# VH-VL binders against RNA-free ribonuclease P: the designs that were tried, part 37

Target 1, 238 residues: RNA-free ribonuclease P, of Hyperthermus butylicus (a2bn08)
Amino acid sequence: MAEARLQRLLRVYVLDTSALTDTRLRSLLGSGSLDEAVRRFAELIASVRIAYGVEVYMPPTVYEEARRFLLSNGVTVQSFEALAAWITIKPPTRHEIRIPASIVRDYVEEVRARLARGLRVAEEHVRRAFEAGGLYAAETASREARREKLGAIIRGLRERYREATRHGMLDSVEDLDAVLLALEVRGVLVSNDEGVRRFAEALGVISIDPPKFISVLQGLLRHSKTGGVAREEAHSTS
Short names: E, the ipSAE of ESMFold2; O, the ipSAE of OpenDDE; V2, 0.75 times the mean of E and O plus 0.25 times the DockQ between their complexes.

## First folded at step 16 (VH-VL; framework fv_traxivitug)

Design x4 (from w1 with light chain Y51W; at its last look DockQ between E and O 0.03; V2 from the best seeds 0.00; counts 0 for: pae E 6.5 > 2, placed apart)
Fold by OpenDDE, look of step 16:
Structure x4 (fold): chain C 238 residues (1-238), chain A 120 residues (1-120), chain B 107 residues (1-107)
Amino acid sequence: as target 1 above (238 residues)
Amino acid sequence: QVQLVESGGTLVQPGGSLRLSCAASGFTFSRYWMTWVRQAPGKGLEWVANINQDGDEKYYVDSVRGRFTISRDNAKNSLFLQMNSLRPEDTAVYFCARGLPEYDYYFDYWGQGTLVTVSS
Amino acid sequence: QSVLTQPPSVSVAPGKTARITCGGNKIGYYSVHWYQQKPGQAPILVVYDDWDRPSGIPERFSGSNSGNTATLTISRVEAGDEADYYCQVWDSSSDHVFGGGTKVTVL
């Protein structure tokens, strides 16, 4: 049962959005463009599915997000469809999936903490803006300088606020769906988001990052080629 | 005049516990964030923990989380740091520092520190 | 984790200007604070919010912060300025982060 489970874990994968948008995938797939990367990815998934029965899943929410992203970033519809053809779109059965209350509690606590941090970030930037405004009072500073400083403060606020409230945390329903689906299908979650992976881990879901995923798939294909050659050589010597 | 006076630093064995105290005077203690910062011998400053005015918000550096507890008694103008499961790497001068009323973005007043030595 | 990088040491002649840098990724988005620490003493806040000075700190101490570098400038350096200087920021993920410190030696 353990061996069968392990084998299943190696055969079933669930992708979150990051699995398709990870910038490292281009290099791993040897592509010069995102479109080419997607096509190569499709081929890879197709190959492992055919050769090893690897199943790749994606929730509809992730699918739509990925679709929007990829198409808006120069991926052709044909390339995207080529990829989608080898991905099973399945929603997690949300009404049947049970999440331990302890996980929910921990999550709520984290959210609260992050909200508080966000507020502090905002307060700091308000203070900075105030101080900057005093420094660049209309009488001494050029309008341009003031605008530049204010712009910098606002940019800083946005970035730091995002970092405080969202970075490293499960912050989207799409990502949640990916985790839940992975749990349901007893698959490996593919994600480069640490927050998502931590949440998955808490639920007992195994996760890998997209580069590892690609490496695993490529590795499978390499072994199949070598095993086939060894079998052909064994048959020819006999 | 704002004064912060740390106490409680001593030699302890690894795994031991120690409670540090900081006595504050010269300001309305209950209005300020308070912070512990430590400095290992010959090393730089490291933030350890901070606490808000009411004590309902506490934050810790990762290395001490679960082992250290910051607390305060506003009635006694005192800040505390309960240190459990002490490690040799916790050896440092521990400073009490005053933050700001809004938040402890920086520390405008520091105590002289108290030395904690964790050694077998 | 936001790492603040300081040079380990800066040497300056009396009457000259010392500049202590604090490097960090997008440090310009943060408010940088500076502390002076003399041997065996508590740190003293000398610059806060990039450029502001606490009461009692000489005008010789000034600060700037832009891009990836914050700088503490000590003009007309005196023997009494010999100390360790630390930059510090507050980060939402790391809370308070200090630089490694810079020893300023007055020659």
Scores: ipSAE 0.023, ipTM 0.576, lowest interface PAE 4.9, mean pLDDT 88
Fold by ESMFold2, look of step 16:
Structure x4 (fold): chain C 238 residues (1-238), chain A 120 residues (1-120), chain B 107 residues (1-107)
Amino acid sequence: as target 1 above (238 residues)
Amino acid sequence: QVQLVESGGTLVQPGGSLRLSCAASGFTFSRYWMTWVRQAPGKGLEWVANINQDGDEKYYVDSVRGRFTISRDNAKNSLFLQMNSLRPEDTAVYFCARGLPEYDYYFDYWGQGTLVTVSS
Amino acid sequence: QSVLTQPPSVSVAPGKTARITCGGNKIGYYSVHWYQQKPGQAPILVVYDDWDRPSGIPERFSGSNSGNTATLTISRVEAGDEADYYCQVWDSSSDHVFGGGTKVTVL
């Protein structure tokens, strides 16, 4: 049924870790602290679950990662548990999920290309460090100046290496589990990670970022509150 | 908005000297590697030189090594190319281009260029 | 990588796809960047790191890089895409290397 398929896509969501750790969460939910934002997020999810049956899923691997992050950043156990009460924790059925071989082949080629680019970044920074060793020899430069220059080169290496190899790449098991679960339950993936979203889209999984997710849920509540107020008035007055 | 404006290109006799300048605006100049790229009339692009953020690393294409000096003044948001012992084959439009913070692998913003003509 | 080989020209009809190649030994192990240059103008970056686009570049510009060939692809070509296109890599022995350029003509 075309309408039933479309309705499920509007009502089923899978969160990756970025959906709970996005630094904009506090401002999007009008909160002064992360703990308050988590509580308001829980209320939002609960409200749309009750009003529309909206289901929100999370793999156990994502759940544990998000829990560690939030508790380490000032979220109380009570607030986190209030959020978790409205999220369905379910592992993907990995052995039954099929992925086209061409997608796996393309992923392997992408990994190889990124590893090779990372090697070139390393070679460039070895060249820079070698030249710096000549410029900052003990005969002409202080120990402090030499350490500062080396630190700058290492910082540049780390920055460029991440850009060349991992920026925009699906590189964690937690994020893979979120994509697989979204595929399995035919839900919308919520993520702000470009690599995760690109991989999901290659598998035909629709994805949205966390700000859009919050906006969609808030929009549903505006219509539910309007319809709920009207239904409440009809039942109360009739 | 990022802007790069080159100046100083003119007609010079072989063996002469010329100093090119590039005025930068719209970004934190001192955070970026900066580059000169040239293009001979009707020809392709050729990298000439680049310089890191602090100006203590400088790299040159072999054909200009020892004759050209790249430099920068971060207080004035300016990049320079001192060109000595000019040859007819140095005739080109010289572009100022911005690299990346901490490293340069590609050039995301370019000036409109300044023409250097070396002929007797 | 001491030389990058590009065809001198490519002709394409409006609305069709242009493919511009950049050849080099094992170029698939390098990050390839692409620039568009219209007559009398400065180059602009259209693709970097093989397939990424800077902000403001239409999605119909895309790139790929595998084996000995990198390719810039322009789908649904418009008259405004008529320009010279250059590929570029960084190499530890030669520093920055540009290809010879490809003139794209929209007929």
Scores: ipSAE 0.044, ipTM 0.567, lowest interface PAE 6.5, mean pLDDT 86
ESMFold2 (binder alone), look of step 16: mean pLDDT 94; pTM 0.953

Design x5 (from w1 with heavy chain N52D, light chain S31T; at its last look DockQ between E and O 0.83; V2 from the best seeds 0.00; counts 0 for: pae E 2.9 > 2)
Fold by OpenDDE, look of step 16:
Structure x5 (fold): chain C 238 residues (1-238), chain A 120 residues (1-120), chain B 107 residues (1-107)
Amino acid sequence: as target 1 above (238 residues)
Amino acid sequence: QVQLVESGGTLVQPGGSLRLSCAASGFTFSRYWMTWVRQAPGKGLEWVANIDQDGDEKYYVDSVRGRFTISRDNAKNSLFLQMNSLRPEDTAVYFCARGLPEYDYYFDYWGQGTLVTVSS
Amino acid sequence: QSVLTQPPSVSVAPGKTARITCGGNKIGYYTVHWYQQKPGQAPILVVYDDYDRPSGIPERFSGSNSGNTATLTISRVEAGDEADYYCQVWDSSSDHVFGGGTKVTVL
């Protein structure tokens, strides 16, 4: 049973959005464009499914997000559909999935802490803006200089606020669905988000990053080719 | 005049405990964030912990979390650092520093520090 | 995790200008603070919020921060300026982060 489970873990994968949007995928798949990368990814998934029965899942929410992203970034509908054809779209059975209360508690605590940090980021930038405002009042400051300073403050606020409140944690329902689906199908979650992966780990879900995922799939195919040659050679010598 | 005076630093064995104190004067202590910063011999400054005005918010550097506890007594104008399970790498001069009323984004006043030595 | 990088040492002749850099990823999005520390003494805030000076700090001390580099500039350097200088930022994930410090030697 343990061996069968392990084998299943190697055959069942759930993708979050990052699995399709990871910038490293282009290089790993040897593509010059995102469209080409997606097509190659589709071929890869198709190959491993046919050869090894690998199953790739995606929640509908992740699917829609990925679709929007990919199509908006130069991926053709044909390429996307080629990929989608080999991905099983399945929602997690949310009403049946149990999450330990301890995990929920920890999550709430983290959210609270991050909200507090976000507030402090905001306060700091208000203070900064206020001080910069003194510069605005200076008759010697050019309009361009003022605009630049304000822009810098706003950009800083946005970036730091995002880092404080969202970065490194489960921050979307799409990602949650991916984790839940992975739990339900007893699959491996593919994600490059550390927060998502940590949450998955807390639930006992195994996770890998997209590059590792690609490497694993490519590795499977390499071994099948060598095994096939060995079998053909063995049959030819008998 | 703002003054911060640290005390309590001494030699302790690994695994031991120590409590540092900082006596504040010359300002309304209860209005300010307070902070501990340490400096290992011949090394740079490292933030250790900070505490808000009322002691409701406390933050720690990762390396001391679970071992150190920052606290304050506003009635006595005092800041404390309870250090448990001390390690040799905790050896440092520990500075008490004043933050800001809003938050301790920077530290405008520092004490002279107290030396904590953790050695067998 | 925010890492602030400072040169370990800067040498400057009296009367000349010393520049101490503090490098960090998008450090320009932060407010940078600078401290002077002489041997056996407590740190002293010399610049805060990138460019502001506390009362009592000479105008010779100035700060700038843009892009990936903050700079403390000490003009008309005096022998008394020989010290270690530390940059510092507050980060939401790392809290207070100090640079490694720069020893300024007045030749």
Scores: ipSAE 0.273, ipTM 0.699, lowest interface PAE 1.6, mean pLDDT 90
Fold by ESMFold2, look of step 16:
Structure x5 (fold): chain C 238 residues (1-238), chain A 120 residues (1-120), chain B 107 residues (1-107)
Amino acid sequence: as target 1 above (238 residues)
Amino acid sequence: QVQLVESGGTLVQPGGSLRLSCAASGFTFSRYWMTWVRQAPGKGLEWVANIDQDGDEKYYVDSVRGRFTISRDNAKNSLFLQMNSLRPEDTAVYFCARGLPEYDYYFDYWGQGTLVTVSS
Amino acid sequence: QSVLTQPPSVSVAPGKTARITCGGNKIGYYTVHWYQQKPGQAPILVVYDDYDRPSGIPERFSGSNSGNTATLTISRVEAGDEADYYCQVWDSSSDHVFGGGTKVTVL
């Protein structure tokens, strides 16, 4: 007999925005356009809901973010609504959710470390600009060359700062809502965001990436459509 | 005139502990970031740990985090590295190096190093 | 920036120019520093901030950094330049990263 914990893990999922925007989903769903991929995704979710009662949740904050993204990228309202019809939109009950103090403390310490590293990137680039300015002044370089160098320094600062402070960290309320909802409903979080998944797993929330999510759902349908030709008791329709 | 002198390197068994010291002179020690860099026999340089002017910020390479502790005593112009749970991979010459007054991007003065050997 | 790649060795005739490369993804967004180390001795900083020299380092030592490659150039190489040379950056994730080192042989 299948373990009841495992059966629940196969039946309750919470999506973050990346679950709908992951670029790998078009190829995994065999679609030439994002609009067609969304329609096939809707069909997949509907099929597993009907066959197995699989529940798919999304916070309102994530829902609105995903809607804006998809409609701006060529997904028709009809295709999006077809998908949304099979997703339960529910805000996490933030006032009643408990988070261990040690996890909050660790998060605060990580934020402080990232802010310190970001400051060092900024200091490094101030130094680069100062040295470049001194060189160009002494060499009487053109104003155009000086502006081009400044632009390159600023682009380097922006890239290095982002890597130092935001890469791999939970940093938005939408991401937080997805994790909190998954904790509340005891569901599996679907996300490709490293920071979101790491935070969820620290809270004991199981997470999978969107390709794995698709694979799980497709596997469920494969088992549902496999009849009892071999007369195995592992198959049940209801 | 800047001088950094490391001491405390010796032969130690795996799992053992060792404390390295670095005596600084010829500069205002408390104004500078300080650093430990190591070099395994026949190998290249590897950064180990650094510490800011007041000892409030300490950073470690992943392979030593949780086992090594960098510290400083500004009244004694001294830098320290406490090494616990030593492994054969920690065998190296350990150099004390000076960073900059406001940050630690590069190391302008180095000691001559002290050899740590971790072997049965 | 977790890895900096240097050639293991470079041979150069006296009076000629040695070029020692340090490869890294987008290393041109970092400041690159270079150290000289002779056998049994501590490293000495020879170039910092891509192209600047500490006091006492000859003008023969110069550096450049753009794209994915930083280069230490030693012009008019002398026998005394025979040593190992390491590049180094500070990275927010890996902290201080050294290249694997390049042995310069003067033949």
Scores: ipSAE 0.380, ipTM 0.736, lowest interface PAE 2.9, mean pLDDT 88
ESMFold2 (binder alone), look of step 16: mean pLDDT 93; pTM 0.951

## First folded at step 17 (VH-VL; framework fv_traxivitug)

Design y1 (from w1 with light chain D52Y; at its last look DockQ between E and O 0.03; V2 from the best seeds 0.00; counts 0 for: pae E 6.6 > 2, placed apart)
Fold by ESMFold2, look of step 17:
Structure y1 (fold): chain C 238 residues (1-238), chain A 120 residues (1-120), chain B 107 residues (1-107)
Amino acid sequence: as target 1 above (238 residues)
Amino acid sequence: QVQLVESGGTLVQPGGSLRLSCAASGFTFSRYWMTWVRQAPGKGLEWVANINQDGDEKYYVDSVRGRFTISRDNAKNSLFLQMNSLRPEDTAVYFCARGLPEYDYYFDYWGQGTLVTVSS
Amino acid sequence: QSVLTQPPSVSVAPGKTARITCGGNKIGYYSVHWYQQKPGQAPILVVYDDYYRPSGIPERFSGSNSGNTATLTISRVEAGDEADYYCQVWDSSSDHVFGGGTKVTVL
């Protein structure tokens, strides 16, 4: 039973949107265009599914987001449909998935800390605006100079607030669905988003980034071709 | 590659003045908040002053407000601390430290420091 | 946050774990940063925003922050970890506040 679970983990993958949109995939697939990369990705997935029974899943919301991105960026409908034929679209069974209470508690504590840190950012920028207002009022700066300074302060607030509250955090239901699906199917999550991967790992879900995913699949295919011995090919797992 | 080199620390009499300099290299100086932090002999770290990228925002610890002036010259990649009305309690090693682009929450690179001694 | 409280010293055997605390009222609502300073040297940043490490800082260094206590944890302590360690926050009334420092001795 432990062997069956380990074999499943080697053969079951869940993709988030980045698995189809990561720009490093084109060079790993030896492609000059995104459309060509999508076709080669489809061939790779098909080949390992036939040879090893590798299953590839996506939640519906992640799949739709990836579809829109690819079609908007020059991928033909034919190439997209060739890829889609090898991906199983499945929503997580949310009512039956169980998450350890400690993970939920830790997430709540993280959210509260990030909200408090966002407040500190706001306080810093209120201080900056107060000091700038005193300077420009006393020096009779032009209206254009005052507006430029205000714009700079607001831009700084927005950038720092986002970094303090959202960086490295799972913050979308689509990404949560990918993690939950990977937990449900006992699969490996494929993502380049550090917040998504960190949350998945806290739940015991193994995760890899998209370049590693491609390398693993290419290595499996070489194993199949060589009877279990790795050999050089026209391209590499790099 | 990133380097911060402080200079100007010396012995000075109470009530005197001193100007510290920090030469920066290996990064785009004008994109970073810059900071002075001091450490009295055998004591801990104390923040002194910081300055934003354009040099138009400056903040000071209360004990030096009105006596010290932080400034920068982005064309020369240099940070300065003008210290007036010096007191014996200002005796410390003064460090130049780099903040973050567009904000000043923590300091990711520090210079070696320069020693200021205020005594009669 | 006007005062951050650190123990003056911590002794730890090589290979064991050192835990350095930083106490402050509701410090869990602040981003806490940690610096290592060896004798005669400038401080270096070892942890920022409670638990992230700058490039080049080994994974043996980790941090946590909740309630009234932030903690820097150094696992598998080595002789080279002997140093003073300071916590730091930013506060709207006091700007940058440093703890008093903790001397870590590796015996």
Scores: ipSAE 0.043, ipTM 0.564, lowest interface PAE 6.6, mean pLDDT 85
Fold by OpenDDE, look of step 17:
Structure y1 (fold): chain C 238 residues (1-238), chain A 120 residues (1-120), chain B 107 residues (1-107)
Amino acid sequence: as target 1 above (238 residues)
Amino acid sequence: QVQLVESGGTLVQPGGSLRLSCAASGFTFSRYWMTWVRQAPGKGLEWVANINQDGDEKYYVDSVRGRFTISRDNAKNSLFLQMNSLRPEDTAVYFCARGLPEYDYYFDYWGQGTLVTVSS
Amino acid sequence: QSVLTQPPSVSVAPGKTARITCGGNKIGYYSVHWYQQKPGQAPILVVYDDYYRPSGIPERFSGSNSGNTATLTISRVEAGDEADYYCQVWDSSSDHVFGGGTKVTVL
């Protein structure tokens, strides 16, 4: 009953980039390829829109990012357009949307803290590189060995730096637009990014992850089929 | 010779307060990050708090944040840990350890530790 | 948050080689440090930055770190090497993290 109530109340969804790029979507939609998953996703959205009036929105910035990603990963233009046909592209009205100063303050503090942590990560890797330089000197190590070691250090730096500064927080304008749009249209944000979801929550925006979103949509369609059968059975017995 | 000597560990009741001290000698104290690490009886090492050279950067393990305060007096070559609202799970030997100049990624010298017991 | 996993114990005969592992997700991206602790004593740094030894630490102690495993190797183990050994890293989210420790017993 709670889930049904939620479904009645939540007919509007806003997708961020992760809603379309989540790797779990392939499995959930029973598709062998990303292209097929996108097509199935389009069909699903179409079905719920027609049956229940579900509205799905996406900011233009998210649309462009998603388009770039999906096309670069083997999705055909036709499949992408099929999906886009059922999504309303709308920019948030940024100049009219107000964000509480407390949220901005907290965000600034978080950014500061993460920048500091990023710096420490960088310092550590400078130290590692310095020490490694002694062991992988040109006189003692092959070019290949040096290249490999340096590559490992750089990969580590990139990964750890990203983790320190970006992971778990709102770190893109695209994601911000998605949150703002959700706020504006009083919709549910679909995202698998914890940082985005936390920010949305702070603004009072409800968020769900992509798998949950798919589950909700599939659930709606299942209920419609059962209700129709029950009605047909009721009419046949009368 | 680098020496770190902890003091102040005693028996306290839950909710009580205690201040630990670490006296440093044998090196330029003001140049180093300093840290507190604790070890519950029969358990492993747990990092508690770090402080940079000037004391303007302080970091804490989540479980002690808001309750413990790390500080230092460079003129006295001393490190401190103010512990408030103590809990039984805070029972441990508390070690003072030296970080490094400009960075604190590992600890090259440790004191012998001081035992803090929180019990009713 | 970085979790470091160590075996609880390692047994080794005198003169043989002991290997203590420290497992973690992408631990090879971290600098791993190792400490020795004997009963009732302060920890002693024995390896830092994956493989470096502080002054006074015997060459029998060596370290490696790659992939998801860091290893402290003690060659030609002596009775005096019996101790608890801890790996440690610095992480941006968790700050300083220690492994659970490994008790090395010399048989």
Scores: ipSAE 0.488, ipTM 0.785, lowest interface PAE 0.9, mean pLDDT 92
ESMFold2 (binder alone), look of step 17: mean pLDDT 93; pTM 0.953

